# VH-VL binders against q9nrl2r1430to1533, part 22

Target 1, 104 residues: q9nrl2r1430to1533
Amino acid sequence: GGVHELSAFEQLVVELVRHDDSWPFLKLVSKIQVPDYYDIIKKPIALNIIREKVNKCEYKLASEFIDDIELMFSNCFEYNPRNTSEAKAGTRLQAFFHIQAQKL
Key: E = the ipSAE of ESMFold2; O = the ipSAE of OpenDDE; V2 = 0.75 times the mean of E and O plus 0.25 times the DockQ between their complexes.

## First folded at step 10 (VH-VL; framework fv_iluzanebart)

Design r6 (at its last look DockQ between E and O 0.34; V2 from the best seeds 0.00; counts 0 for: pae E 10.3 > 2)
Fold by ESMFold2, look of step 10:
Structure r6 (fold): chain C 104 residues (1-104), chain A 126 residues (1-126), chain B 107 residues (1-107)
Amino acid sequence: as target 1 above (104 residues)
Amino acid sequence: EVQLVQSGAEVKKPGESLKISCKGSGYSFTDYWIGWVRQMPGKGLEWMGIIYPGDSETRYSPSFQGQVTISADKSISTAYLQWSSLKASDTAMYFCARGWYYDFWSGYEGLYFDYWGQGTLVTVSS
Amino acid sequence: EIVMTQSPATLSVSPGERATLSCRASQSVSDYLAWFQQKPGQAPRLLIYGASTRATGIPARFSGSGSGTEFTLTISSLQPEDFAVYYCQQYDNWPYTFGQGTKVDIK
């Protein structure tokens, strides 16, 4: 809710996008590159989609925004084995997110 | 209003280099794919490759791999198609187009190209 | 690489009549199929995506159908501005591929 909370969501998304471990999360996983992804991940989400939802004021509660960000990380961990660069980047970015989210 | 504005027509000789441009406006340039399409005189359309300007990820069609370079400069919302050494067979019209994956209801819609540039005619002859 | 085959190559139709264009894929592309219109000297224009969904601003006289390997574009009550070349394109798997086009001419 409200204008201040929506601005905080946008600021947090910008900080996530700027983080050097954001590369697996910037856009939806491409069906071209990863043909089986959408057979496994049923609720895909990415930072560009979350940013658009913030721009369209689709988040009514902070918990809805946080849930989408956490879904993004859980999708990464579900699809990618622990030892992959994607999963390691996800772990680091999620830790960064938790630090930044405390500022909301 | 979404617009893709391409650089002007080019007349070149074989062996010369060339870099043509496609500038996007009216939308978030880094959130959409840009693709390049060749149309040789009197012929149909061929995808050359695509780039996501947000992270510069690129893919080339097999017949164009190693033949051209696709790049983007997100600071000026511009994508590029580049030849290091033109051939007469590169004579064609070149289009850029914007692509998007999007469907909140299903979470996936596929990459389709909804806005196109006006085209850049490249003529390569002695 | 998925081959897209369009038929007929040329279709002669009177204004106000129905035009039916066919597109076949060499492998299933599910519903990841787009139709484009191109007039002489102009860029292609997206008409249909997802096999049957009209792009924003496309008149209702344009309709698409099909899935898998067989697709149809129908133009009901053809207007003078509809005389153009029409391309189908699959976007299921890279590289994306176009059909060779169907030219719709005035009869």
Scores: ipSAE 0.006, ipTM 0.641, lowest interface PAE 10.3, mean pLDDT 88
Fold by OpenDDE, look of step 10:
Structure r6 (fold): chain C 104 residues (1-104), chain A 126 residues (1-126), chain B 107 residues (1-107)
Amino acid sequence: as target 1 above (104 residues)
Amino acid sequence: EVQLVQSGAEVKKPGESLKISCKGSGYSFTDYWIGWVRQMPGKGLEWMGIIYPGDSETRYSPSFQGQVTISADKSISTAYLQWSSLKASDTAMYFCARGWYYDFWSGYEGLYFDYWGQGTLVTVSS
Amino acid sequence: EIVMTQSPATLSVSPGERATLSCRASQSVSDYLAWFQQKPGQAPRLLIYGASTRATGIPARFSGSGSGTEFTLTISSLQPEDFAVYYCQQYDNWPYTFGQGTKVDIK
C-alpha cells in the first residue's frame, strides 16, 4: 500500500501478519512442497493476497473482507488435521481475528 | 510509488568481502519476493536467487549456490546480497527486483518481477 | 534448468515497422513467460507477463503471444524509444531463466 492512514482492514491485516501464529498463512501453500494441496483446496488464499486486495480497495464491504479471512482459516482446517501445528496455529489466530473483527 | 533503491557502486579487490543492499518502499516489503540478477559486462541476465522477506525463505540458482548469500531485514525493508571472498569474475551489474505472483486458482509459485532497482555496479580487480 | 532460446540475435527494423521476436523454451513453461526491455545503462523493464498480459503503463503496440514452448513478442509499429535489447524469461520452474536476448536496432 501507499503512504496513507491505514483503514480498519489494513490495520487488522497488519495485526494478523504480526501475530505469532500467522506463519501458515503468510503466503500461498507451495504445490511443490504439498503436491495434493490444490486437489483439495479449490479457493486458495493467504494474508499477502488479502493485503493486496485491501491495498487495491477491492473490498467494498466488511463482509467481503471477513469472508476472505474466514476462507483462509476454512482452507487450513479442511486440509490440516486438528493435531497439526498449522491447525493449532489457525485456531488461535482465528480466535484473535474474531475478537479484532468486532471492532470493524 | 513502489521503489527499489540499491546501494552505490563498489570497487573491490579479489579476496575481499562485500555486502550490497536493496531497500524497498511504497509497498508491503514482507509480501513480495526479492530477487537478485547478475549481468556481466556486455552479457545477458542471470537469476542468482530469491528471498521472501516475510519468512526468509530463500532459493538459489544452482550456479550461485554456495557462492553468495542472500538475506533480508524486514524491519528496514532491505534485502542483501553478499560475498565472503570476491573474484575478478564477480565484476558485473547486480539488480534487485520485486517479485509477485497472484493467481487465485493456479496453485503454482511462478513469480514475475515488476519493479527493479537501479542496479549496483561491482568492479573487482587487482 | 529450462533453456530459453531467442531469435534472431539481432533484428534491424525501420521506425514504424512491425518487429517480431521469438522465444523458445526447452520444455513447456505453460504461460509463465515474461518479456523484458533493457536499454543501455538501465534496469530491465517488465513488458509482458503471463505470456500475453501487458504490464502497467506498457503501450498497446507491445503484445505477447504463445504458450508451452513457443512465444512471440510483437511491436506493431516500432517507435524510436523501442530500440533496445529484449529478453524473455520463464518463471514456471526454479531456477528462473532468461533467453540470451534479442537486440532491436534501427535499419
Scores: ipSAE 0.231, ipTM 0.807, lowest interface PAE 1.9, mean pLDDT 92
ESMFold2 (binder alone), look of step 10: mean pLDDT 91; pTM 0.924

## First folded at step 11 (VH-VL; framework fv_iluzanebart)

Design s1 (at its last look DockQ between E and O 0.86; V2 from the best seeds 0.78)
Fold by OpenDDE, look of step 11:
Structure s1 (fold): chain C 104 residues (1-104), chain A 124 residues (1-124), chain B 107 residues (1-107)
Amino acid sequence: as target 1 above (104 residues)
Amino acid sequence: EVQLVQSGAEVKKPGESLKISCKGSGYSFTDYWIGWVRQMPGKGLEWMGIIYPGDSDTRYSPSFQGQVTISADKSISTAYLQWSSLKASDTAMYFCARGWYYDFDYEGLYFDYWGQGTLVTVSS
Amino acid sequence: EIVMTQSPATLSVSPGERATLSCRASQSVSDYLAWFQQKPGQAPRLLIYGASTRATGIPARFSGSGSGTEFTLTISSLQPEDFAVYYCQQYDNWPYTFGQGTKVDIK
């Protein structure tokens, strides 16, 4: 991995954030609104955190970047039942990500 | 370089409306929180509220709930603090600050960069 | 809200001497505690976060310690530019709250 991969990660995150179904993932879940979230989800993550890691060049391998994105979705599906708006948004955004990730 | 630049000093009368601004640069504006802090003359610091420009999620301190409005325009990387009707007791210095997570397993924010402050004077 | 109490209100110290500032929380805030420095006419400057981590560019003479309800800011050897007001602030629970401040002036 190098500058080319880093740029690809940046662009993919931009596309994820711009997606209509990104709203559950833009930032960490509010502990005020969801008091038990951090009791259940042990590795919280969000797109703003992932972008920060990209900007700081913390991803040395594409697999590390992909793992964080997949963790983000995994957390969503672990906490939210399938019939929730969050889970439905996550399903659509993850499908989009899988298509875009093929370009990495 | 990360910078927060606030609008200039304001001199107003009671009953007037006011909107002051805080423009961020040198970082991804939508990814960080922005907070507003009041400091009355010769007094300490008070959190007023915070906003996440990425989705406009806004949280007010109880003492300021309904007293002010915090907003953001992410297209120009600017956060706002506004009053519909100023009071003499609103005379103070107002600071904006950038917030980030201390850790990722708890939603606690520390504020590492601050604007230079906006002095608001309200008198008859 | 969580009440933060600082002591002393004013601390008079000679240049080159150690300054010790205290901050107490009305309930545990874990290590979600920050220290700020403010000089007249200036914005607050972040010194310490996470109770003990120095912010970028902060001199090594500044150190923070403590957890739960008791915290300390130490300036090992006071420099002329260190005379200011210092605030502690918890960010464990919203609304975040500041202590009332400790003024460090020249003895």
Scores: ipSAE 0.898, ipTM 0.953, lowest interface PAE 0.5, mean pLDDT 96
Fold by ESMFold2, look of step 11:
Structure s1 (fold): chain C 104 residues (1-104), chain A 124 residues (1-124), chain B 107 residues (1-107)
Amino acid sequence: as target 1 above (104 residues)
Amino acid sequence: EVQLVQSGAEVKKPGESLKISCKGSGYSFTDYWIGWVRQMPGKGLEWMGIIYPGDSDTRYSPSFQGQVTISADKSISTAYLQWSSLKASDTAMYFCARGWYYDFDYEGLYFDYWGQGTLVTVSS
Amino acid sequence: EIVMTQSPATLSVSPGERATLSCRASQSVSDYLAWFQQKPGQAPRLLIYGASTRATGIPARFSGSGSGTEFTLTISSLQPEDFAVYYCQQYDNWPYTFGQGTKVDIK
């Protein structure tokens, strides 16, 4: 995408980061605190990485951006049982994202 | 473009407190890790710890755990290194550096931009 | 923690000649290895990350190689401005340790 799509991606990422339920997604999971995470999750991603990819114009299509955001949620649900605070935060943030993504 | 600007040199006595700063500009401050590195006079580089300013997640090298406090104020894009009671052995140059992921398959961080350093001299 | 050992401690090389600096890790760090240059009175400068990837703006005469436990920084044609101390750092496992440095003197 062009400059217009990059502005929309940036706006959406900023809104996700500011959302109260963004805390599990801000940065990559710590291997020290969660030793088995990278044994289970093979395509890690986080909001700070997605934002940097937007800043570097690495997304050519809106679908590529959406795929990274959805991967982020999918990883959360794969690693975390549904009753965890992480999974519940992911559910709420994903719902918020789906509403905002209608604008892309 | 990307800059890390540190506070000026300090001359202190043992037992005094000190807080030095590292201000980041030209990038999204809350999205990158900030690390602190000590260099004692005539010696090499020692990694002290890192902080993620976005949520204040802070991790220390075992050698520095309990010896210093790393903190950040994201509202002013500034990270801090703090001592509650300085020792003569704290005399050193202290650098801040910005950390980023080498690849996204693992959370390992390399330092791409460095502050100019803050010389701290502690003598009785 | 992972110990990074650099050799030699000091290296004297004539301008235009090749300098070869070694860094050994006490256990595998894959390619999570960076090289830094530090000139007197200055902050470290990133040269190489990922064992072999030059950072932006680093001249082609600097190259890195290795993986696992043994790594090499090569300066293929030493320039007068390359007098400095060079550090390796692993960032694979906590804590992210530095080597003790190799001082490169222009002979």
Scores: ipSAE 0.612, ipTM 0.884, lowest interface PAE 1.9, mean pLDDT 92
ESMFold2 (binder alone), look of step 11: mean pLDDT 93; pTM 0.947

Design s2 (at its last look DockQ between E and O 0.74; V2 from the best seeds 0.77)
Fold by ESMFold2, look of step 11:
Structure s2 (fold): chain C 104 residues (1-104), chain A 124 residues (1-124), chain B 107 residues (1-107)
Amino acid sequence: as target 1 above (104 residues)
Amino acid sequence: EVQLVQSGAEVKKPGESLKISCKGSGYSFTDYWIGWVRQMPGKGLEWMGIIYPGDSETRYSPSFQGQVTISADKSISTAYLQWSSLKASDTAMYFCARGWYYDFDYEGLYFDYWGQGTLVTVSS
Amino acid sequence: EIVMTQSPATLSVSPGERATLSCRASQSVSSYLAWFQQKPGQAPRLLIYGASTRATGIPARFSGSGSGTEFTLTISSLQPEDFAVYYCQQYDNWPYTFGQGTKVDIK
């Protein structure tokens, strides 16, 4: 908690969305474009969902917020082979996240 | 307070172009889908298509593919529906609506807030 | 494309009585089913999503049930403001589709 921690979550999500490598993570994966995604990934999540949870004050602990962000990356690496553009973007965005998360 | 405010009524002739707008406020505009729905006079509701303003990804219902263009300008929190050449059969009420995920197991969207509608009349 | 069929086309009900509206999908849509109310000259209003979850601010007299292909909207004690057209809509599979509507009239 508290107002300062919620503002930090908001700032971090905004920075993640603005990052050039956010494109695989902005919204839930399309079932039309990727028909097998939801057969493999059972806990889907994306940046727009995380931002809405911040807006609704659904994170009680910083660890809950961090867990959702890390789940997002874990899903990316589980579904995508590491030589794909998605996995490479995930690696770079996760590195950026770890730097920014030290401010929490 | 979440609001979707649409542009005013239009009276046009066949062959003319038109772009109508839907401005969102009171929420993170780029994080939610926006959809367009047509209602012809005295008829039911028809989905035309949806857009994710955060990256401009669009989907069209098959009946509307190639008939209209859906776009967004996230810098001014506005979605658009446009025709390059109107037909008399385009006479209808057009609604925009905001979409969100039901249970996160799928990308399936329910639409909770609706614009007031834009009446488009196309006649000779 | 999933066809949504509503019945009856028109339902005549006296104020204070129960109204029951049916919606059938041509394929299973699981629980990805919404109900909307539309009054003349107005935008649709979301009543129910997820087949049975009431949207924020919707009175308790509105309830939804069903799963798969068969769905019901119930209005337990009809109020004067409830006379409108009601649409079901599936969002399980693109393109999303509406039923043709059920008009609820005063008897």
Scores: ipSAE 0.666, ipTM 0.902, lowest interface PAE 1.6, mean pLDDT 93
Fold by OpenDDE, look of step 11:
Structure s2 (fold): chain C 104 residues (1-104), chain A 124 residues (1-124), chain B 107 residues (1-107)
Amino acid sequence: as target 1 above (104 residues)
Amino acid sequence: EVQLVQSGAEVKKPGESLKISCKGSGYSFTDYWIGWVRQMPGKGLEWMGIIYPGDSETRYSPSFQGQVTISADKSISTAYLQWSSLKASDTAMYFCARGWYYDFDYEGLYFDYWGQGTLVTVSS
Amino acid sequence: EIVMTQSPATLSVSPGERATLSCRASQSVSSYLAWFQQKPGQAPRLLIYGASTRATGIPARFSGSGSGTEFTLTISSLQPEDFAVYYCQQYDNWPYTFGQGTKVDIK
């Protein structure tokens, strides 16, 4: 490959992944650990998938990128009760995202 | 270009330890799974286990659980397969491969890029 | 674990002829089925995933079909470079499992 400057989307995803509360969102939920997840969540998504879409230039609008990130959080809050570690991590990471997204 | 490059052939004796490597390049190493496959001489392919370098989640096939250790160092985009004490029956070709989701509605991985293989020979 | 069974063990075909390879799963694997080609001394090469989708760079003469428990790999017109061992592999449930392979050799 070659060295290139990261786009705003690429940089934001890097920051999300590096965040301490990214652990529930790094990849798709395990069907082994959570057998009913895919019966409940109809549009699964994760940061590795979002980064892949960014790398393939699949986002034509910033709103499309933001929609996928918000979907990721929505899925977390739909499946996980508020008092779970996953939901608490999601709440903090989403707040971080909303601050960073203002720079887009 | 996506590449997986494995470490060189190994000649060992029973009881010795061994750690072989698989280095990925040309893609975001932490975002894809890495799997290890064994192929004994003249035999078929066997999944040993998979690892997600982004968080080091690891899954072993039952036949290999407790027999080997799979790990990754994401800082150098490298996955590892290691034995604490080799047996003659560990003589085989070992492949690493990159895994991605077929669809996002089900966590099924297909493996599209493979390393060139590492031959391990264990004999007294 | 899910057992994958391939047939025949060996398939002798002349260049230019059609080759049909079968793969059966002990239980439904939906469409989570891949086909690999392996030549002596080489790593396996992904041919088909999702039962019927050709991987990047794979010639159109390779096609996959089937779902559930019965799958087929077809080579419409065998080329000299196609003589190899072919494996099917399910990725519906961990541990993922391969068939025992079908060797395609020259008649």
Scores: ipSAE 0.895, ipTM 0.951, lowest interface PAE 0.5, mean pLDDT 96
ESMFold2 (binder alone), look of step 11: mean pLDDT 93; pTM 0.949

Design s3 (at its last look DockQ between E and O 0.67; V2 from the best seeds 0.00; counts 0 for: pae E 2.01 > 2)
Fold by OpenDDE, look of step 11:
Structure s3 (fold): chain C 104 residues (1-104), chain A 124 residues (1-124), chain B 107 residues (1-107)
Amino acid sequence: as target 1 above (104 residues)
Amino acid sequence: EVQLVQSGAEVKKPGESLKISCKGSGYSFTDYWIGWVRQMPGKGLEWMGIIYPGDSETRYSPSFQGQVTISADKSISTAYLQWSSLKASDTAMYFCARGWYYDFDYEGLYFDYWGQGTLVTVSS
Amino acid sequence: EIVMTQSPATLSVSPGERATLSCRASQSVSSYLAWFQQKPGQAPRLLIYGASTRATGIPARFSGSGSGTEFTLTISSLQPEDFAVYYCQQYDDWPYTFGQGTKVDIK
């Protein structure tokens, strides 16, 4: 490959992944560990999938990118009660995202 | 271009330890699974385990649980397979492979790129 | 674990002829089925995933079909470079498992 400047979307995903509260979102939820997850969540998504979509230039609008990120958080809050570590991490990471997204 | 490059052939004796490597390039190493497959001489393919370098989640096949250790160093885009004490029956070709999701509605991985293989020979 | 069974063990085919390979799962694996080609001294090469989707760079003469427990790999017109061992593999449930392989050799 070659060296290129990261787009705003690429850079934001990098920052999300590096965040301490990204651990619930790095990849799809394990069907082994959470057998009923895919029965409840109908549009699963994770940061590695979003990054892949960015790398493949699948986002034509910033709103599409933001929608996928918000879906990721929505899924977390739909499945996890508010007092869980996952939901608490999601709340903090989403707040971080909203601040960073203002720069898009 | 996506590539997985494995370490060279190994000749060992029973009881010795061994760690072989698989280095990925041309893609985001932390975002894809890496799997290890054993192929004994003249035999078929066997999944040993998989690892997600992004968080080091590891899954072993029951036959290999406790027999080997799979790990990854994401800082150098490298996955590892290691034995604490080799047996003659560990003589085989070992492949690493990159895994991705077939769909996003179910956690099933297909493996599209493979390393060239590492031959391990264990004999007294 | 899910057991994958391939047939026949060996398939002798002349160049230019159609080759049909079968793969059966001990339980339904939906469409989470892949086909691999392996030549002596080489790593396996992904041919088909999702039971019927050709991997990037795979010639159109390779096609996969089936769902549930019965699957088929078809080579419409066998080329000299197609003589190899072919494996099916399910990825519906961990541990993922391979069939024992079908060797395609020249008649």
Scores: ipSAE 0.859, ipTM 0.945, lowest interface PAE 0.5, mean pLDDT 96
Fold by ESMFold2, look of step 11:
Structure s3 (fold): chain C 104 residues (1-104), chain A 124 residues (1-124), chain B 107 residues (1-107)
Amino acid sequence: as target 1 above (104 residues)
Amino acid sequence: EVQLVQSGAEVKKPGESLKISCKGSGYSFTDYWIGWVRQMPGKGLEWMGIIYPGDSETRYSPSFQGQVTISADKSISTAYLQWSSLKASDTAMYFCARGWYYDFDYEGLYFDYWGQGTLVTVSS
Amino acid sequence: EIVMTQSPATLSVSPGERATLSCRASQSVSSYLAWFQQKPGQAPRLLIYGASTRATGIPARFSGSGSGTEFTLTISSLQPEDFAVYYCQQYDDWPYTFGQGTKVDIK
């Protein structure tokens, strides 16, 4: 619960954002570019929102932080077929996340 | 404290180029949208476009598409509005503003913090 | 694009009295509606977002209501510093259009 957890969440989000495969996840999906996205995905989330929640200390438990990150990937795989660039990027970034999350 | 500080007033002639700036501080600059708003003398407010500095994705209002260029340099936390050839009709106050999500059910943005404005005067 | 229409164009109100400003959208914008205050020579200031949520630091005398196409900003007890132009803005769909403004003048 203290400084170590907050620093760890912050460091993990920074590393996710810096990863080459973060591009589908930086901000919420554009309704203009993807008109049906919000008809399908009912709990949208993105890295900028997660980072802001870390900055505001809105995560009280590591599980809450992990749940938001996993929701982000789940949304990607729900909306995007397996062979899309978005789904492939999500698979690679999620694998990276699982490695980094072991450091929590 | 969140601040958006814009570059100073400009007096230009028609045909000249201009680039004005909006520097954000007190928040994670790359995580928030920046928008530009025009206010002509004695008139209301008009959105020109928005940019996400984290990846430079831009969105222009149709009436401003091709008329201005919106850009950002995230290394110095600064967004820009640029004209290649000013017209007298570009005389206006220009504001930048920071955008965030109202809720997460939808990507719609409200704008919470505004720059002080940059007066651009274009006259012969 | 969505047209926002404000009424009245000018509203004359005495200090301490109630001011009611109206904003109408050409199509439903759900609750994606913001209100701004602008004083002469100054930047707009966010008052209300989500149709009814007061922005941080905004006095309780400012309240917003409505959804869909009809919205209202109410100033319950007008103070001297409240004489300004007020704009509504929808952010349901790009471009995020403003109304033309309502000027609130001292009576």
Scores: ipSAE 0.607, ipTM 0.891, lowest interface PAE 2.0, mean pLDDT 92
ESMFold2 (binder alone), look of step 11: mean pLDDT 93; pTM 0.949

